# Ledger of designs, part 124: miniprotein binders against b1l550

Target 1, 279 residues: b1l550
Amino acid sequence: MRLPEELLERARDIHSEAPSHRIKLDRVGSFGLKVPVEFKGFLLLAEADVWVSLPEGRRGVDLSRQVEAIYELSNPPKDPFSLCREAAISLLEKLNYADSSGVSIRFDAPLQDGESLKYYGVEISSIASDEIINKIRVEILGMTACPCTAELIRAYKSSEIAATHTQRSLGILEVSTKAEHPDPDKLASIIERAMSSPLRTYTKRPDEGGLVIRSLSNARLAEDVVREMIHLFLEEFGHLPEDTHILAAVRSMESVHMHDIYAERSFSLDEIRKEISSH

## First folded at step 13 (miniprotein)

Design mb9
Fold by ESMFold2-Fast, scan of step 13:
Structure mb9 (fold): chain B 279 residues (1-279), chain A 98 residues (1-98)
Amino acid sequence: as target 1 above (279 residues)
Amino acid sequence: SERFEWLLKMAELLIRLLEERAKKLGNEELLRLAEELKRLLEEYKKALEEGKDPEEIAKYLEKILETLKEIAKRTGDERVELLVKYIEMKIKELKEEL
């Protein structure tokens, strides 16, 4: 039942009122919005969160204006990076009491996998204030093979390819920068190249054997994978501003253990370059 | 480049905001600056398509930065100023990779 619009004349404007306690809130917004995006020729359904800061003297946020901001910019669907940045700026424009705004967009990105597709996780955000900070997180599964067990088996009985355990490992690259979002396909490629081998959506028996042999011939510790990811990242994205912050991590779902192995490193570009040059 | 395509989209948003503000305030100077920015972006795009050398491309980026600086001084709108600063940062990054 739709209520008469004349009631608006009698209702208090709750959002514009002073709150009971004069406390600033950092993030107030609409979370879990479904928005269409166009990504590299694919129309995808993404999930978005939009938010603004709320000053200590204002009781509430105009949530309808937040939803309008992102939906106006998402029709027709556009690339999620432009949508993220433009929506963050538009929120700050539409809600003039806010000191900052933010937008995050999450989706599963298609990646060509022979004659099929596989998918990797992407989360991007843009936070606008007196500057704009762009953040991207890419997660993709790969395969690792244990070099320690391989060496032990080789010592036990000589063979050209040592037997060892293999497992699925999740690679993670997260970048926070004043520059534009890095290309997630390039981040996913860095992660996969750092692994013992990539994973496939679809394999026939000969291809599966080849993947296993590749992994066994390229055995790597989780620590090795993180270091290689950092090295490859610097080759591809070393041109980003020096205050760019990166997280590189691997979670290995060890096939011989009831628990996972985890390795990570967070750093700024300035910090890592000084560290490498001191060696 | 993909960075140019992004820059064009952001500049289009800025131009729309400037045109709306100029209309509300009757500010002909803001409208002129929006038109100048549009023209410089078209010249930059044409220079890239023609394969001009990095020094010539950098000159177009410098002209765009100068125009953005004038916009920031005249707009009096905090949100437009933030958008201008963001675009300026991206243009500086483009110049560094030339």
Scores: ipSAE 0.000, ipTM 0.119, lowest interface PAE 20.7, mean pLDDT 81

Design nb1
Fold by ESMFold2-Fast, scan of step 13:
Structure nb1 (fold): chain B 279 residues (1-279), chain A 81 residues (1-81)
Amino acid sequence: as target 1 above (279 residues)
Amino acid sequence: SEKEKAEELIKEAEKLFEEAEKLREEGNYREAIWKYMEAALKYLEAARLYKKLGDTERAREALEKAYEAMERAWELRKELE
């Protein structure tokens, strides 16, 4: 049972009142909402955050209007990119006191892996104000192999296939752009191609040996992986607006150390092109 | 009325969810997944009708039940992998 609507209408409108302190808040909203999305033929459960800016003269945000905005657009389920963009715009339209709005949607994206599926992490955002900025972050695990140990063993044994240690590495590509969200499958592919080898959800014993051998034949430092990711990104997405901002990073979970190795580079397309073309 | 239709969809969804639970207990994971998904779709339709009626609370409740059904289907899909 709920309170009668007439009683609620007669109560004080707390949210429109002046606050105790006249301080603007950057993000106020509903976080951790569960929303269905359709992604490349799959019906997935995604997690969404929705928020707006709150001016210094207003005590609170209409949270029910925020939930209405995203749920109105999520039923029936649609692709998460359109949902993200449209919900951000809808929030700004429905909550006229806000200067900006945002929506973030997170899900595990299925990727075909032989007869099975594997999953990689996707977080997309759309931030609306006098312009719309679209962000996407893709994270996927792969394998790296140490080239330093490989070289030492190769020199000692005179082998074409050097022995070395391998470890799991997390590859990260984040893109912020005024254009549409990049295809996350293409971003995941870039990350996997930059690594020594991909990881798989299902492997048979013979296939596991092949994966290890591939890693050993393609040994790469975290620094090598980041540079290769940037190179491959420019080949696939160099057409994006020049003010597109990218973060490329790798976190190597070293199996023989108590700490991780991390490498990253942030850049705009304009910046990186000038850097590469300078010599 | 749209309210009666939404209430009927909730009842249909609840029945499908119960059928899915029974199929899961019997080890029939493929059929259970399909029934959970059918339940989710009916909860989503009920949520749409409640939103149209201005009943945001019942719409939210129906969506939460739809998400629960989808989570159960997702958990079983992971077990089949």
Scores: ipSAE 0.000, ipTM 0.165, lowest interface PAE 17.6, mean pLDDT 79

Design nb2
Fold by ESMFold2-Fast, scan of step 13:
Structure nb2 (fold): chain B 279 residues (1-279), chain A 81 residues (1-81)
Amino acid sequence: as target 1 above (279 residues)
Amino acid sequence: SEKEKAEELIKEAEKLFEEAEKLREEGNYEEAIRKYLEAAYKYMEAAWLYEKLGDRERAMEALRKALEALERARELRKELE
């Protein structure tokens, strides 16, 4: 029969008491929050994770303060880049026992394709400590044609439909930088261009005629697609700080089973420039 | 079903919003803010489920109600100053 205020004070004390084992935790927080964001004129429903580090001497985190921080900043809806950065800073200010904070926001980004929209996956993060690191990951499905399969069919005069020459492939670009998040539409464009995708509404191809022949002859291995993605990335984003880290990857789905071809390369801008210049 | 879950979330959010309105009228601003934020969460979860179901009209309506709850919480926090 105590007053509610006494119960609330005792609950708060539990979080501040010593844990059973003095072990630091890297990420403790609220995961799977639904938040509105504004992206390039679209109001979208995104999924967010918010977290802080927990020192070895403290039992728990104030989860309610984490939820308040992101919700207060999400009204009115703002772009997910500003929301990530501002929420990460706010979390660290509100929870002063933490060494670091982070926010990740995931959504399907609309991309204009003629009079229709298509969607690609975006995950944006900001991690705050003594500095802020911004991360962005873009995933988009495309089509590739396997050179080995094309040559096999040509050699044996296979009557199989042209559709069997194409495979679903997932292209991935992930960037971690102290600069602002790269534009996800540009990252998506790089991936699609690397995948030998057909001419798109916003893209001009200098070649005339022979489009069918080029599509059939421009078959690419996953390894080829990754190399092309890196080349195109350097053309668009080579101006980022030298310590910027990039992951370029392709997962080519060979069948309906869990058997894929996967190719990737992780690098810093400094590392890749030295490699390219030495060849 | 996902549709039944979305409808249940809307009912829960409406109840939480009504509780927050009553707490605000009683001058219990801190608890009202918590209830408004909780209502906003439920509305946003329902909006996301409606979007997955292809029901954009109900998704947008739920999102508008979520934004209204967030705005109520923001206004009360400013009054606490």
Scores: ipSAE 0.021, ipTM 0.518, lowest interface PAE 6.9, mean pLDDT 79

Design nb3
Fold by ESMFold2-Fast, scan of step 13:
Structure nb3 (fold): chain B 279 residues (1-279), chain A 81 residues (1-81)
Amino acid sequence: as target 1 above (279 residues)
Amino acid sequence: SEKEKAERLIKWAEMLFELAELLRERGNYERAIKLYEYAAEMYERAAELYKELGDTERAEEALRKAKEARERAEELRKELE
């Protein structure tokens, strides 16, 4: 049922009214929108959030204009990075009372894995104000092997054969920058190379044995993986602006414990260069 | 690669310039000036990389865009006076 247009003319403009309390809100918007995107030749269904800041003197935002901003730019489907940046800018154009706008887009990115595909998590955002800040978070599973248990077994058996427990570990790289979003495939590659071995979607027994042996020969603590991720990140993305902020983290789902092990480091490029150069 | 770094700097500068244009249209001149100047810096960095790569055409184009951004900033600075 559609109400008569005359009711819209007689209704109060609630959004432009003064609020009950003069308090600024940081993010007001439409969350959980389903948006098609084109990513490296794949059509994917992504989830998007769009928001703007709300000044203390205004009661509400025009949510229909937020949805218009992202949907106008999503047809035909385009790459999620351009969509994210362009929609954030469009929100400021459409909603002139806002001091800032933001868009986040989440999807599972396909990655070629032999004859199959595997998937890793991507979340990107763009926040527009008197600057544009682009943020990307990549999460991918890999395998780690415990060097501590390996050393104990080696000592106990008086053997050179590395035997230890292995587990799935989630690697995380998050980058906030005034530059464009880093390529998520490169971030995923950094994470996988820092691990004891990558995971596969499908393996036969000989291939599975090879992955396990590889991980045992490259045993790493969660702390080791984080340090290696940072080292590899600096090699690939050291050209980003000095105020670029990075989070590198690993969550190791320990097979011998009821709990996980977690290690992280956050830093700016300026901060980490000074730290490394002091040694 | 150095070529990819230069191309990324150009895209960063273009996005900053676009946001500066938007803020200028909205009358936020102080913020627009800062973003134009930042865009110019990014274009100048890209020009240096293109020059090192021997791509004189792209280096000159980047310098032209840097100059345009700085001129926009100076025009707005005079408006504020």
Scores: ipSAE 0.006, ipTM 0.394, lowest interface PAE 10.3, mean pLDDT 82

Design nb4
Fold by ESMFold2-Fast, scan of step 13:
Structure nb4 (fold): chain B 279 residues (1-279), chain A 81 residues (1-81)
Amino acid sequence: as target 1 above (279 residues)
Amino acid sequence: SEKEKAEWLIKMAELLFERAEKLREEGNYEEAIKRYEMAAKLYEYAAEWYKRLGDTERAEEALRKAKEARERAEELRKELE
């Protein structure tokens, strides 16, 4: 059933009316939209949020215009970075009462792992106003091995060679910049290289043993992993604008405890360069 | 204000032009063309606002950038033929 179009013509324009209270809202939009994206040759089903600011004098947002902005740009599917930036810009064009707009897109990114695939988490955002800010968050699992227990065991008569506990650790890099989104594969690579060893989707026992031995010979605290991630990030992405903001973090799911260990550092490129150059 | 609107349009056009350049480098000509055309349109809107504000110098600069964006799009269209 479809209502007569005469009813739409006579209906009040609720969204353009004055609100009950003259309060600006920072984000009003459509959240949890399913949108196809093309990522490095893969068609993926991503989840998207789109929003705009709402001025104090306007009751509501044109939600249909928000959906139009992202879906018009997602057919045919395109890379999520272009989609994110262009949809944010399109929202401001389509909704002229808004002074800012934003788009976030989340998906699990495939990464080639020998003859198989492994996956890591990606969330990208673009926020448009009188400038555009691009944000990306990458999360990937790796392996860490405890150097403290290794040293303790080595000191005892029964252990002439080091042994220690290993655990899965989640590495996190988040970047907020006025430049283009950093390549998430490069961010994932930085995280994996900072770990004691990467994890794999598929491995035979000889290869599995090799990964464990690598981890044991490269034992690292969560604190060590965060510092190494920052070091590797600066080597790869030190060219980004000085006001680029980074979060580097590790959550270690300790195999010998009922709780996790967490280490993080937030910084701007300007801040970290001054800190490093002071030594 | 009108001046802030024109400045915003220039900034958005520049971002789209830079994106089009990247897509061109990647060999994604179809998507590059779309961004060049959108950038050109935003530059043209900015030029119209600058003219209304009496800022002829910034209007002319915006029109030059719009022309450049349209020429980049046309070059890629010919390449796809």
Scores: ipSAE 0.000, ipTM 0.145, lowest interface PAE 16.9, mean pLDDT 81

Design nb5
Fold by ESMFold2-Fast, scan of step 13:
Structure nb5 (fold): chain B 279 residues (1-279), chain A 80 residues (1-80)
Amino acid sequence: as target 1 above (279 residues)
Amino acid sequence: GTEEEIKELEEKAKKLEEEAKKALKEGDWRKAAWLYMEAALLLLKAARLVGDTERRLRYLYKAMEYLEKAEEIVKKLLEE
């Protein structure tokens, strides 16, 4: 990496010049920054990207100002949602030639799992222009069980709990809204509740039997899980602005197939309410 | 004054860096990761207090270096 004084010289001498071609760039910035954040009592190392739009008449952006903006706001470490929003706004204020700014922050969020922790993926962003748009994506693994095979075995053995294949499934909820970021723990909870059962960090053999029995008693297709995630989302977050956009998806890593099964639905709150109310 | 506080933060960060290096040699990777994180936080605090842009960027650069070292260690610990 170049020394800071050399970076300052480049920023002051070159970035304000006319470019070789008068072309606007949508995103120019510092990507892959390491930033400490405070999340629900945990100090975590997150990864951040910061950017601004660059007008057609300007050669470069003030990269040092971008780094200063996010790091000044990250000390002491604060919650990643406030950091994301405040940094995006600060970037647009500090770099007044830009039409828009953005910040994305990624981290693995801890969840209490008995006496241990498990982790789920979180990516948040805030994009500032004449308005601010907040986006959050939560990914968490769970278990699904095949209802088709379960039904065949149930019919054969006349059992209420049928043996069937189980597999790991990745649940995904992405929310884009003009309101504040939804709580990722609640999004993760929605995903886990929609699955046949959650995954555990540590399980003894008797507990493993219980988890498997729960999964088999709650056998669900990937399509079922997506629909249930949407239903649960509406119960918990239906108060968000009607133009809020949601992506609900499941990738099932099928244990009896050489490929994954994928199901998704994108929608706005306005759209889904009208659909559910229709014949 | 402010300058004395900045120097104290810089000295504390250097001490934590040496403690982190010692922890790494002793095989205490969890301790080393947190010591690098704490050293970075002290330099971020120093960066907020200093008025000179070059000194601020030097502190930010060094903080980034510590955070990268902490990240590498944490990634290895999570792979266990």
Scores: ipSAE 0.000, ipTM 0.183, lowest interface PAE 21.8, mean pLDDT 80

Design nb6
Fold by ESMFold2-Fast, scan of step 13:
Structure nb6 (fold): chain B 279 residues (1-279), chain A 80 residues (1-80)
Amino acid sequence: as target 1 above (279 residues)
Amino acid sequence: GTEEEIKELEEKAKKLEEEAKKALKEGDWEKAARLYYEAAMLLWKAAELVGDTRRRMRYLLKALEYLRKAEEIVEKLLEE
């Protein structure tokens, strides 16, 4: 028995037809694919999106060829950066009607925390056209404390009141560059160093009290954390191309209110250097 | 329970793999391709149910192996 060739031919014909409206689409593809990756000696389950641009004169995309592109490159598992870049290039090779392609891969990355492991969020992308643009987003939880609250508590000399005014905060660094993806462990380290204190995989009440006191001793506004993240990023990654684009952000999760505090800054390396040099 | 369901999915996938190998020996390539796809689907479901990341990865790798075998068979069928 053979697979119905007529069914495959008919499906391909439909995709090659003229659309109802001659409109270009920027991203068409297979989203939410489960893909194994090897990251720093760990085998991880990642989630991937693969996509291409669709020209105004073509009705649809060959989805099966998109899935083939990433699966061919994911067995055996490889590092997610190489997989991301290679799959984006392969998509353009396999789907010659496309002007651009992209691959995004998301996973939780292990990070050493004393004798235990903690995890932080990583999303990487490679977008291929005339050139390749590599993107990485790192998200990690830490603790923040308001300096104004710390000042008030210092006046009252009460550790109990001090404990009420620390918050979990999500630090975010996104980098878009024509260079290779920055090391996510270094990005995570920048975020944690910018925070009032890091969150640990496991704490008991005595250690928890210590973290609160340390957070208050290093009290920082969300705005302070973003500025410190930018400063530390420039020290570590200032060598990247000048058109590298960065987003630095902090979301402080208020325990007492139904709202979060959010601070961000987007910039290119060229832009931020000029700003810093102007006093 | 969940662990029993995972084991049943793994056993069913192994049976489908054996049926696929038999179909290949009999020259029924279309049947072999379908059986490998079905085996992959069962292991993908097992991966979704398992809480242990390393075990989940092993099921996904096996599913991808079955999908690759199905692709190779489909490729050969298209050449005929």
Scores: ipSAE 0.000, ipTM 0.152, lowest interface PAE 22.2, mean pLDDT 78

Design rg4
Fold by ESMFold2-Fast, scan of step 13:
Structure rg4 (fold): chain B 279 residues (1-279), chain A 82 residues (1-82)
Amino acid sequence: as target 1 above (279 residues)
Amino acid sequence: DPVRRAKIYFRFAKFLIRLAERLLERGDVEIAAEWYKEALELLEEALEIAEEAGNEELIKEIKEEIERVKKLIEELEKKLKG
C-alpha cells in the first residue's frame, strides 16, 4: 500500500503544464487571507490578497507558496506597509515564472476621537516587478451642508446662522507612487478638514449643537470638498515624485434625495501643477 | 501537496490562537473572541485538507484544537453577554 506523500510525489504537476489557451493572466492568487498587522500600536486582523502574473505557457500558480510567503512574514506581526512590500518581493523570489507580483491589505484604522475611537477604511497595495509601485486608498465619513439652501435662507432672513440640510459624505483619497506609502492618518486628516465638519463617535447635547453650527457655518458642495482635498494634499504631499497619481473623490449621501451626488478628480502631480500654474 | 498545505493552515491557526491569548490577557475580550473565531475557520479548512490527505495523526491534532477553541469561544461569548 502507498503512503499519501509517496502518491503526491508521483502525481502530475498540473500547474507546470501547458494551458488550453496560450493567454497571459495579470493576477492569479489567494484572496481574502486573514493576517495580523501592527498599526500605530494597535494589533489588527487585516484582510489580504496576494497574486502573481501567470505566463501564457503555464497552466497554474502554486497557491500554497503564496500563502506560505505572507504567513512567514506575518509572524511576528509587523506594520502593514512593510508586510505589503516584503510579501510582494518574496512572491517574485519564490515564484520565478512570474514577471510581477502584488499584495493588497485592507483594514479599519483606529483614529482617536476625544475619549473614544472612530474608524476609517484603509487599503494598501504593493506591486513588484523591476520597480515597486505603492498604492494607498483612504475612505472616511464626514458631514457636508448644502450652501445653496443656506444662502437662500440667509438672504431671505438676513441671518448670519443659515438653515440648510446636512448629510453624510464619504471622502476618498487614493495615491499611487514609487515612493513609500503616505501616512493614512494624514490622508484621513486632509479629508476631514475638507468637509463641513467631521463625524463623531460620541457627542453630548452641547457638543452636538457646536458640531451642527460648525457644519452650517462651513457649508460645502461635494465639488468644493474635492477641490479643497486636492489643495490640502498638495500642501502636505507635494514633495512626492512627479509621476505620483492621485484620485480625490466625494460621495454625498443626500438627505433630500433617493440618490447620491458624486464628484472626483484623478491627476498626476506633474499634470496638476501645470494646470494650477496656467491660471 | 495537501499534507504541506494542511500543516501551513494549522501552524497559522495556532499562531492566531497565541495572539488571541495575548489579547485576552490584556483584557480585550471582544477582540480576542473575534481572533479565536478566525483561527477556528483556519482550523476547519486545515481539517478538510488533512482528511483529504488521510493523515490520521494530523486529523486528530486538528480536531483536538478545534474542540478546545470552540469551548473557549463559548466561554468568552457567555462572559460578554453577562
Scores: ipSAE 0.078, ipTM 0.595, lowest interface PAE 6.6, mean pLDDT 83
Fold by OpenDDE base, second read of step 13:
Structure rg4 (fold): chain B 279 residues (1-279), chain A 82 residues (1-82)
Amino acid sequence: as target 1 above (279 residues)
Amino acid sequence: DPVRRAKIYFRFAKFLIRLAERLLERGDVEIAAEWYKEALELLEEALEIAEEAGNEELIKEIKEEIERVKKLIEELEKKLKG
């Protein structure tokens, strides 16, 4: 049902009205949009959030303009890094009352696993204001083997490879930087290398055995995994600006407990370098 | 070696306690309480083993930690009920 054009012309622009309470809002936008992106040669349907700040004197945001901004830039599909950055800038241009904008794009990133594919979760974001901050969050599952149980078993039975319980663990790296978005594949690799072993989509029997043996031989606490993630991150991405902020975290879905174990460290590159150099 | 076993349990308990402390600092009181309870169980097991081994120093250390953790659990449970 199309409303008569005459009624539309007489309708108040509700969004431009003064609010009942003059309060600035930090983020107002559309969440859960679907946008096509090109990533590593794959065309993916990603979930996107777009938002801007709202000044105290404006009742609402022009949501249609926000949606238009990202979809205009999504045709033809492009890499999500450029899309985030360009869309964030475009939002500020289109919505001149906003002093800040942001775009977040989420999808499962394909990763080669032998003859098959596995995946990791990625969220790519850009926030624009007086400066542009690029953010990337990578989440990938791996396997951890418990060193404590291994030592207990070793105390009872002398074995070269001590048996222990294993569990899936979620590794998380979140990076916020004024530089370009870090390579998500490299971040995923860091997480996998920091765990006892990676997960596989499919394994043959000999390969499965090898994977388990590797896990047992590389038993790590959640704290060990986080520290290793940080160490590997510094080796690969130590060239980023000193004000780059990192969150390294692990959530271990413990197989012998009803609860998960969680460990994290938040830091800037400057902060962590000073910490390590002091030892 | 029973002393070694007791030390392993004790170390693992301390690990959980450290994590619980961090969660508590973040305001995650419920999950912290659960971790403290788990740690307490491990401490009690460690104590039993240490007593069997007759290691007086380790027994003392574990008992002190048990008392500390019990007090913490009691305090947290009061917070969760209130």
Scores: ipSAE 0.000, ipTM 0.138, lowest interface PAE 16.5, mean pLDDT 86

